# Designs tried in a protein design chat: VH-VL binders against 7-cyano-7-deazaguanine synthase (queC). Part 21

Target 1, 227 residues: 7-cyano-7-deazaguanine synthase (queC), of Persephonella marina (c0qst3)
Amino acid sequence: MKQSSSIIILVSGGMDSAALLWLAKKEFDKVYAVSFDYGQKHRVELDFAKKLTEEAGVEEHFIAEVPHLKGIKGSALTDRSVEIPSEEYPEGPPVTTVPMRNLNFLSIAASFADIYEIENIGIGVHSVDSPYPDCRAEFVSAAEAAINASSVMVAKKKNRITVYTPFLGMTKTDVLRIGLELGVPYEKTYSCYRGTIPPCGECATCRQRIEAFRSVGLEDPWFKKER
Short names: E, the ipSAE of ESMFold2; O, the ipSAE of ESMFold2 at other seeds; V2, 0.75 times the mean of E and O plus 0.25 times the DockQ between their complexes.

## First folded at step 6 (VH-VL)

Design n2 (from q02 with light chain N55K; framework fv_anetumab; at its last look DockQ between E and O 0.02; V2 from the best seeds 0.00; counts 0 for: pae E 18.8 > 2, placed apart)
Fold by ESMFold2, look of step 6:
Structure n2 (fold): chain C 227 residues (1-227), chain A 122 residues (1-122), chain B 111 residues (1-111)
Amino acid sequence: as target 1 above (227 residues)
Amino acid sequence: QVELVQSGAEVKKPGESLKISCKGSGYSFTSYWIGWVRQAPGKGLEWMGIIYPDDSDTRYSPSFQGQVTISADKSISTAYLQWSSLKASDTAMYYCARHRGYSWETDAFDIWGQGTLVTVSS
Amino acid sequence: DIALTQPASVSGSPGQSITISCTGTSSDVGAYKYVSWYQQHPGKAPKLMIYEVSKRPSGVSNRFSGSKSGNTASLTISGLQAEDEADYYCSSYTSISTHVVFGGGTKLTVL
């Protein structure tokens, strides 16, 4: 079995990507990062992503602009006329679904992996409590197959690109426990889809984050009563 | 060259309105917070508030909440500070400044405008 | 109203090291790595000298250094020069009122 030594990970500035980043720094010799600007309402997350990658000490942090996703109507994340929900996610894909977001992101990350000869692409998805289709094991497997079929590096070196998804099969609470043990600075992470400072506390991602902290006997650093 | 250029000095009477400007150039204006800082004559610096020009997310010091309006027009890379009714105690130098870091809570003002002197006297 | 406490003035001779203190609370200086320092010459805009307690922006001399201990941050200027004569302000995020505050300022006189 081959010893993996390098990885490029998708870093959003959120809890899950931060836990992945700290885990990757422990498990891989060279860690690269890529973050995406696609016109999201919560663009402040890119500021947090840069702080996290600087603290972790990655080899390089790429910022990729994805202009074709900017201003897409019908998504609460890119269309200012669509409200970001305060309620629990309903049945089916939520209004915060940006069409094929992770497919676009993985293909761009794969381009970096191909040119820099990186054999692992990390994404912090966990399928147990995610409503998004592009956070599920079926999607990850299909994307990995497409990446390997498309890769010049794979064809030349007779190796394989692995989509590293260590949190599949876990809850958000499980991922939080891992990050706490790894020493993730959660006060430097950002989850709010509304992009407010302080985080709104009422969107689905804020509520999930607050509940995850409470389930491990902690208060979310952003929402501590004593702050 | 990265810079913030502010509008010129103003002499006003109590009760008048005023809007002063701060134009950013040489960088991605929508990617940084812009703050406003007051300095009364012979006094220290006082943080008034900040704005993120991309979406106009605006935060105020409690001392200035409801006293001024901070706004931005990202199409012309300009932030504004506005009073609806000036007081003599508003006489001060007003600076705009860019936040260096990723969040206004976690970093500092790395680029400062030259200042706009506002004088309010009857 | 919470403010950061600085001495009103500090003096030193050319070549000396001097330190300017900035005392806050555990909810600002003590708890966070968000202390910054600004230099202001008369009639000029402030200039950032130190951010995040101890980091220097590019173009700032390594004679300027920052640190903190407990609720007190410190700016140290080594090899004091006449041009260092200015007002110095510390600044911190404060969680009590959730905004940025400045210290009252310290006038540094080079003898």
Scores: ipSAE 0.000, ipTM 0.435, lowest interface PAE 18.8, mean pLDDT 82
Fold by ESMFold2 at other seeds, look of step 6:
Structure n2 (fold): chain C 227 residues (1-227), chain A 122 residues (1-122), chain B 111 residues (1-111)
Amino acid sequence: as target 1 above (227 residues)
Amino acid sequence: QVELVQSGAEVKKPGESLKISCKGSGYSFTSYWIGWVRQAPGKGLEWMGIIYPDDSDTRYSPSFQGQVTISADKSISTAYLQWSSLKASDTAMYYCARHRGYSWETDAFDIWGQGTLVTVSS
Amino acid sequence: DIALTQPASVSGSPGQSITISCTGTSSDVGAYKYVSWYQQHPGKAPKLMIYEVSKRPSGVSNRFSGSKSGNTASLTISGLQAEDEADYYCSSYTSISTHVVFGGGTKLTVL
């Protein structure tokens, strides 16, 4: 028998957050979602996030605005003068790095968790060698400690907040397999960093997604051609 | 000075009701979960459930859901374990214990009551 | 549905070190995060010896230590003494819920 529990999921509309959302619906009694508008070029992902949370049947889906990230120059994701690269990511932080993005996101999600006494915050981090510093296990551990040090729920000694990272140490293909087994509607997910409709097929995230589907013997729903 | 004091031993017959108590003193009673643990004669410890007295948030082990009622009266710093109809298989030692759920200090049962022996026989 | 498995008994001579194991399943998050150990002498209430896998409460001898590897937690008693003869229980408390489980217990005999 499933224990009574609640979680708030960071939902971007992409493959990994969709797999996390479907997993959370299986594992937790109450599932909330939060998505972030930080001026990203691929902002259309929020429309896909809303469709996913509606289909999954979450308790509430919050959209949090993070306007101060809109003003940060030099990131390909927020600065219109910087091109989204078509090349593989080099060693170190890529040009698509938005400074402190997941730190901002986790702290905002933690505010919701603390006020509503939600015990878990879910983030779809996988691959411990991520090029983004704020997608690594070391970062998640430090963020969890800071959240608990700040929490009213912890201060009243009722419970603590856990950052739930079930995909940590997995590949993108591993996460895809889990999502397929869970019945994730991948045609309703969006991965393109360029924000185009249809997805560009050329950016690193589009190529990684296409390769992940190919490696499990499937075609990406966005790039499937029937003849 | 921090202690949990339980009500005295009980001898009951099958079908009778029973409510045993656990009174906390020397600390802020509402700031801690109180759990109940059963130990049948010669057997191990079994967690029955836990209550947060401030708001009466109560969680039960699946094995005991619907079998007992856990409650608290925070005005007198007392938690309760209650049966509506006792069975011979309810014969056991029953402990209450203080638990924070989780905190920077402890995440375990750090203070235990002395136990209440319940004997159910015809 | 989580369960913790302990050996039924363990024995040692005074001055030796002994280890008691507590094994959960690979899906048992409690065995990986919040493991505690309790000592119970006959006729007495349990006493907390170790919490959060490896931490000792104030007043517990440093002869008692805890560790974890994979889904197995261990209680180690060094410099074994006659008064260590008791039953020992592991327990897990998940950070996801307030669910608690106890292991089946291990009887320690000091020869």
Scores: ipSAE 0.028, ipTM 0.589, lowest interface PAE 7.4, mean pLDDT 84
ESMFold2 (binder alone), look of step 6: mean pLDDT 89; pTM 0.927

Design n3 (from n2 with light chain Y32W; framework fv_anetumab; at its last look DockQ between E and O 0.70; V2 from the best seeds 0.00; counts 0 for: pae O 10.8 > 2)
Fold by ESMFold2, look of step 6:
Structure n3 (fold): chain C 227 residues (1-227), chain A 122 residues (1-122), chain B 111 residues (1-111)
Amino acid sequence: as target 1 above (227 residues)
Amino acid sequence: QVELVQSGAEVKKPGESLKISCKGSGYSFTSYWIGWVRQAPGKGLEWMGIIYPDDSDTRYSPSFQGQVTISADKSISTAYLQWSSLKASDTAMYYCARHRGYSWETDAFDIWGQGTLVTVSS
Amino acid sequence: DIALTQPASVSGSPGQSITISCTGTSSDVGAWKYVSWYQQHPGKAPKLMIYEVSKRPSGVSNRFSGSKSGNTASLTISGLQAEDEADYYCSSYTSISTHVVFGGGTKLTVL
């Protein structure tokens, strides 16, 4: 049974963050959310994040701007001169890598956690072999240590801050099964890196999402043949 | 020196109220959680709850939620454990203890009071 | 929630090493991160011996050591002495709250 515990969830509007949000509503007494505007081509995800947090009934949903990432060149997600690839992920970090993205996000979320005395920060990372360096277990452990070393709440000896990563070590199919059991409205989630409505169906994230639904014997709500 | 000093032993009847105290000295009282731990005669330690005196943030064991009240008066560096109506089963030794919270140095009850024996019998 | 199981008693002779176990048995045992150990002599308040699995407070003999493997924590006392005869309790936290759980306690007898 839940104690007087609170969490702030990084909500992107995607499948994994939605599953995390629904899981957190079950596991924690107070659930906050934060989403980030970092100049991504797929900014429409923020509209989906808002709809998800409203339906879940969070205490508050913050939108944080990350202005230094908005102008950064060399990433397909923020640099208009770099195309979003249609192929499966290559070996190694893909061109869609935004430098230090989750480090920036966790540090900002930690600022909210410190101010509101929220003892948990949730991030929906999974897969033991992620193409993004900032989605790996080694990164999460290091970020948690840095957050606690910086925290005023920890310096006051009131609480530690825990980075909650319940999906770490799971496949995308595993996370989807959890979300289905929890009743996540996947038609209200958005994964496309190109930011199109409807989703493009061609980018690596769209393909991974479609395959995850097929792996559990379902069709992706966005790409159903009979609708 | 860091010290927690508890109020003296109590002999009570079922249905009576009681408030016992725990006074901290030698440290910044508001910088640490104070917990209450019950030990029935011949039995083990049982966590009852914990309070952060600076803002009175209070957390209870599910077994004691609604059964006792934990409070603090930070102006006199004192924490309290209170019953509105004692039962014979409340006969126990009650300890207060300082918990450093989740600091980099200590994650446990590092300083204990001497205990307050509460006896409830008809 | 985490439930912590300890043996009811252990015994040893002076000079020997003994180990007291503390095992979590709940479905969420893998989430608990911190283990502490307390010594209690009859009629006395508990004394913290080990915190954060293996750390000793100042004034605690290096004969006391702690470790953890999976969901089992261990307190080891080397060079057993008569004054080590006491009750020993383990304690842990959940990863999502300040809720504290004590083990049932282990009576150590020095023969």
Scores: ipSAE 0.049, ipTM 0.624, lowest interface PAE 6.8, mean pLDDT 84
Fold by ESMFold2 at other seeds, look of step 6:
Formats: C-alpha cells, sequence, structure tokens
Structure n3 (fold): chain C 227 residues (1-227), chain A 122 residues (1-122), chain B 111 residues (1-111)
C-alpha cells in the first residue's frame, strides 16, 4: 500500500541511527531528521549525521541546540574532568550517561512533529536491557504517552504521534545486518565517544562496533588493514 | 442529539455528476473527522476517505483517490461526497460517519448517517 | 496493501456463544490497539459495538466482547439472541498510518 505518512528521525551519525534512517526511507513517504548539539565531546558526529541525511535525501535536517546539557557535570560525554573509560560497561548505568538525554531529545523532536503534523518520531534504540535508562522499552512507552498528552495536534483529535522503535529486542549485530541489507554506507558513520579522527578504537562504543562487524565476518571500515 | 443526516436517495445515469451531503448536529462539527463509507449491493463496507472540516485536510483510500471528491463546508456543518462523472459501478449505499479522531484513546466511527442510496443505470 | 480477513458466515442457536475472527496481514497488525467491530442489520447503518479491541461504547450489551491473539482479533457474542442476526465487520487503523480498513464482513445467522 502507498502510505502518505511522515517521520522525524533522531540522527546521531552512528550505526543505529543510520540503519533507522535507511529503513525509514523505505517505509515512509516523507522523512525528516533532527540532530542535537548538547556539548558532547564527540561533536564531530554531527558532521557525519549531515552526510548521512544528505545521502539518504531527507526532506529537512534540523540541528537543535540543547545548551542546558552542554555543561552537565559527572557525565564522561559532557564533563571534561571525567575520563571516557576504555573498559567494558560495568553493571548499572555507565559514566557516559547524560541525564535524561533521550527525554530531552524526544521532547524537542515532538515539538517539530506537532508543528509539522508529523505522526511518527523514530529513535534507533535496541536491546530492551540497554544500560542507558532512556533507551529502554518502558521509557519509550512513557515518553510516547507524555507526548500524546501534550500534543496540540492530538488534543484536536487530528492525529496521534507514534514513537517508532523498530530495533527494540535486537542486538547491535542484528541492527548491523539490517543496515547492511539496506545498503547503509557505514564508512560515513561515526561511533567514537572521544570524538577523535580517526576514531580511538578503544572506548566501549568503538570496541562494540568493531566486534559487531567481526561477528558478521567483516571489518569496521574505520579500522580495515590495507591489503 | 448527536446526529448525522444525509441527503436523499439519488437515481442517475452514467456520465452525470452528483454531490451528496452529510449534515452534523449536536456536537462541535469542526472537532471531528467525517468519513465516507461505500457499500455496493450485497457487498461489504469500504472506507473511501476522511476529512477534517476545520481545515479541509482530506485523505483518501488508495482505491478511491481521484475517483471522488470529499469536501466540507464548516459554516453549515456539512460534509460532501461528489462525482464528476458517475459510472454504473458507483451504484451503492453511501454512509458518512463521525470518527472520534486519531487519539490514543479512540479510533472508531461512533456516529453514522442513515445512508444515501445512489443508483446509476441507463 | 492491508487486508482484514473474516469468515463469510457463522451460525449459532439461541443461548450459544459464537466467535467471529478477524485476521490481518503480518506486516501491519502487530500493534492491534485499534481494532473495532460494527454490527449491521439489513437496511440499517452500521453500529459501533467494540473499539480498541475490547472496549464497549455506552449502550452496547455486555454479551458482546472483544479480544485478540497475535494477528487475529475476535468478537464473541454470548447468550445468542435472534436480534443478533446481522452482518459484522472488523476495522483497523494501523499504528503508523491514518488509513482505515474494513474486513470483508461476516453474516451471523441465528438458527
Amino acid sequence: as target 1 above (227 residues)
Amino acid sequence: QVELVQSGAEVKKPGESLKISCKGSGYSFTSYWIGWVRQAPGKGLEWMGIIYPDDSDTRYSPSFQGQVTISADKSISTAYLQWSSLKASDTAMYYCARHRGYSWETDAFDIWGQGTLVTVSS
Amino acid sequence: DIALTQPASVSGSPGQSITISCTGTSSDVGAWKYVSWYQQHPGKAPKLMIYEVSKRPSGVSNRFSGSKSGNTASLTISGLQAEDEADYYCSSYTSISTHVVFGGGTKLTVL
């Protein structure tokens, strides 16, 4: 069936949001994107997000500043006095947790959705047991309820807003396989939390990415050895 | 109290134009979608499309896109279904129905008009 | 395209319970939050019996109940009465689309 439907995608420039973007281009008639500048150490990801949305051909790509998050102390992603660890994630939320990051992001994306009458908001969360509290299914359900309760479009009974999370219940490797089948240009994606060029290869996210590629019999495009 | 009243039965020839009406009363007409549903003789219900009268936002089933025009005049609380050139296959009962909206609580046609029988024959 | 499949007919005797099924395609029916059921007597407009899978509007008898399992929704009529003889239609609005679809309808005959 031809769907005259629209979606706004939270695009970070990473693997999961890239896979979501390519999937959304297949599933929705109009695809918008929003990316966030919250003072993260890895701000270079925004450059990669722009390249991805340009290649995918989105209707519009918004960059939203979130200044109240730029100086959050105690997070390795925003507090320069906190080092980004090299070891695997410990039990519980990691030091890379930015408080309520996805709640802030979904709220801002919902404002765009309400104004532009976009009925879907896409976020690339996967694995229901994510170490980040704001990447879990129970959070997504609560956020969707709050968005619908706050929406002028919904209050007018004109439409409803769905938080589209097609990767819930999947592993990072599962999402990578989907992205490979969709033709995601993974050389144009960026995952390093340290924000270096080339990626550091040693932070938890770099190691997870490298292992995901190895699990499917490939090498990460960033770390391929020359032949 | 809440009511949708449709225009009377129509007998037409192929090629003629037609516009049938659905008047809402007893509620805020501009706050709800109005849908049109076709039922050919001996057949089931088919959703044709829906309109939001406040701004005339109109959405069609793929099967009916370009086949009919759905419109509304909010000043008289009336929705319309119209054909520019009727075909014999347009012979059917046509219902208008109020849709509660696409809210997270309700997504159904809760109030129906009495129907308008359209007969197209030579 | 999206389709809802119903049996063409079902029958039962007064006092029995009967169930009418409504099965969707695998791609769109996983979110089954918005299944509704309509009753239509001959020559009459449809009447909403069930919305959101299992909720009854005011004035609808509690003999009518709705449920779902997987991609199949069901309308159950307990204590079948002669007045229940009618056509029954399911309808759905998918979780990511504004497009509404009706099932093909089921004729209920009360023997």
Scores: ipSAE 0.006, ipTM 0.541, lowest interface PAE 10.8, mean pLDDT 84
ESMFold2 (binder alone), look of step 6: mean pLDDT 89; pTM 0.927

Design n4 (framework fv_anetumab; at its last look DockQ between E and O 0.03; V2 from the best seeds 0.00; counts 0 for: pae O 17.6 > 2, placed apart)
Fold by ESMFold2 at other seeds, look of step 6:
Structure n4 (fold): chain C 227 residues (1-227), chain A 121 residues (1-121), chain B 111 residues (1-111)
Amino acid sequence: as target 1 above (227 residues)
Amino acid sequence: QVELVQSGAEVKKPGESLKISCKGSGYSFTSYWIGWVRQAPGKGLEWMGIIYPDDSDTRYSPSFQGQVTISADKSISTAYLQWSSLKASDTAMYYCARHRGYSWETAFDIWGQGTLVTVSS
Amino acid sequence: DIALTQPASVSGSPGQSITISCTGTSSDVGAYWYVSWYQQHPGKAPKLMIYEVSKRPSGVSNRFSGSKSGNTASLTISGLQAEDEADYYCSSYTSISTHVVFGGGTKLTVL
């Protein structure tokens, strides 16, 4: 049962955005995708994003460059002089915080939504306790208000824009279960912040992914042993 | 026309240094990975490593890590392969090649003509 | 790990079809990485013949085709001609060492 509406999905190539993409293909008539090149160490994620959107069969997949985020000092994701931590994230914004990343991304996605008259923008944020401030419900609500205030589509009374966040209030394991039921090809997803092939298995994001699979009685496709 | 033009053949003695070059033209040099491939006389192809000239992101085969230096000067659209101390076993043909797409694609669509390096006493 | 295995040589008569195999593991050829094939005549640089498993670059004859199944990729040359006599190499990415690996090469002789 599809909605008679359209959505643009922020697709990173990771598990959460893949689950959102498959959910959106089930729930919306037209699905667009946008991915971002902001100079991240894990640039390989764009290759995975493209494979996922091709398999899902989206209307169009945009790659947007975000040059002002490239090489920002002090973030482990963009500054090569800052190491990607192996330890668990502390409470509060970690060194992997790229300043205002999702604000930049949502504003760019909103531009596409305004031009194509797309009424939904999907982002795979979950858990209100995320270590990144721009992954929280408070941020999403504020961004949605700003998007609607600036939208030409809304000003012309053609529609309004909703930021679609179906995974808020869920754990990573909950999102994984949803994706498994939807048939997400997790072997085609990529989570490592270090950008290595194979994934490093040591960064907090790799460990969270491995633990999520273990908690549902499965092995991470990247780390399965030959038997 | 898209092409890669390599520096000329070299004859060297063991222990000498060497830097060979690969100049790209007819395309956006900073938008493609450039790789180096070794072929010893009568032997097969060996992948040595790649560089993304825009930011000098460099990846090496484990067999060549610490044995050579790959670099680029984007202001003159040129990639380099460099030895600090040559060995007789470095005698080979060396190719540079332009890589299609992302770092993990295995297709080199444009090849240089090769640089023969001979290391002998 | 293991290197990509190709037969050392294959031969065929003009007009025949031949197939060159490239066998790896589930971490390279058997994974979702692309496989490429190269032709090399003596004294010449390699030439890309097949990319993305089965696609041909512009200017490559449709007599050349590629496929893969499981851990084995195949290059098929139909209607053999004298000019096809060369060395042929496959390549794949490997997850184990995070780099590109070539097969050992196959010498094709047209009888």
Scores: ipSAE 0.000, ipTM 0.444, lowest interface PAE 17.6, mean pLDDT 83
Fold by ESMFold2, look of step 6:
Structure n4 (fold): chain C 227 residues (1-227), chain A 121 residues (1-121), chain B 111 residues (1-111)
Amino acid sequence: as target 1 above (227 residues)
Amino acid sequence: QVELVQSGAEVKKPGESLKISCKGSGYSFTSYWIGWVRQAPGKGLEWMGIIYPDDSDTRYSPSFQGQVTISADKSISTAYLQWSSLKASDTAMYYCARHRGYSWETAFDIWGQGTLVTVSS
Amino acid sequence: DIALTQPASVSGSPGQSITISCTGTSSDVGAYWYVSWYQQHPGKAPKLMIYEVSKRPSGVSNRFSGSKSGNTASLTISGLQAEDEADYYCSSYTSISTHVVFGGGTKLTVL
């Protein structure tokens, strides 16, 4: 069933947001995108996000700066004094945690939703046991409630904003299968937290991506051998 | 005096079209969602859908999507429920009701008197 | 077409307190959504008795009260009177199908 005619998608340039973007293009009449520059070491992902949204043909792609998140101490993604690990995430929030990242992102996306009267906000979170607190179902539910309570559009039109999370409860492999069926150009997606070209192959996100492709019997486009 | 006044009872045959009305008065008609609720004889209440008359934003229950059309004419403060082709199973009492607040609220604070629709061959 | 679960009937004597339950899921009654209660006398349109879980509209007797715990909402009628004999429906929003759902209804009989 079609929930609404318009959606704004949080697009990072990674696999999950790309799958969400292609899914949204099939399910919604108007698709907007927003990407965030919060000083992340892997800012090259924004270039990939732009390529993806251009290929998908979104109505508009916003780049929102989040300056208060730039250089926050203690996160490997924003603090240059903290190294990005080569190992899997330890117990507890990983060193790559940026405090309140998705809360900031959803609130900014909701502002665009109010301006353009968009009733859906899409975010590509999956897995109920994500190592990031702001990728969990509990967080999504609370954020949706707060957005609806504060939205001028909702107050005026007496409707609702839905946080669209079609991948909750899925593994990265599940999401990859969906994206493959949708025709996502995975060679135009980027996952590496170190921001290198080619991707480093060693950080947690690179390893997760490589393993996801292997799990479906495929080779990651970034790491396949030329013929 | 806030009121919703519905059109009179209808007796129809299967395959005929029908449009019933719900006229609001005593309040800002365009500022509230109007819902339609079905009650089959001897049965409970079923939510059919809602409309925001200001811009005609319309939401349907999955059970009624594609089965009926909800519309409004804000110039005469009237909402409508419409069938292109009636079935005998459409025999029921139909109420319009005003939402007290937001579309996700379930509070129907003002109800029309009901329109009985009888569809028989 | 998802219905909240209510008992089919409840009875009480004048002056008693009775409670009608309305059980749903974590996606409706148990979520952030508000619950409402309606009274319907035979041949009449429903009347709103409780909104926002526990609030009464102006003109509704304070004998009617509402509450919610977990996935269950409750309507309590104290000091039961003959005029309270009617059908009672709860309602909630549901995130599963993004619409309003009613309970199946409870017939209250005053003995």
Scores: ipSAE 0.000, ipTM 0.438, lowest interface PAE 17.0, mean pLDDT 83
ESMFold2 (binder alone), look of step 6: mean pLDDT 89; pTM 0.926

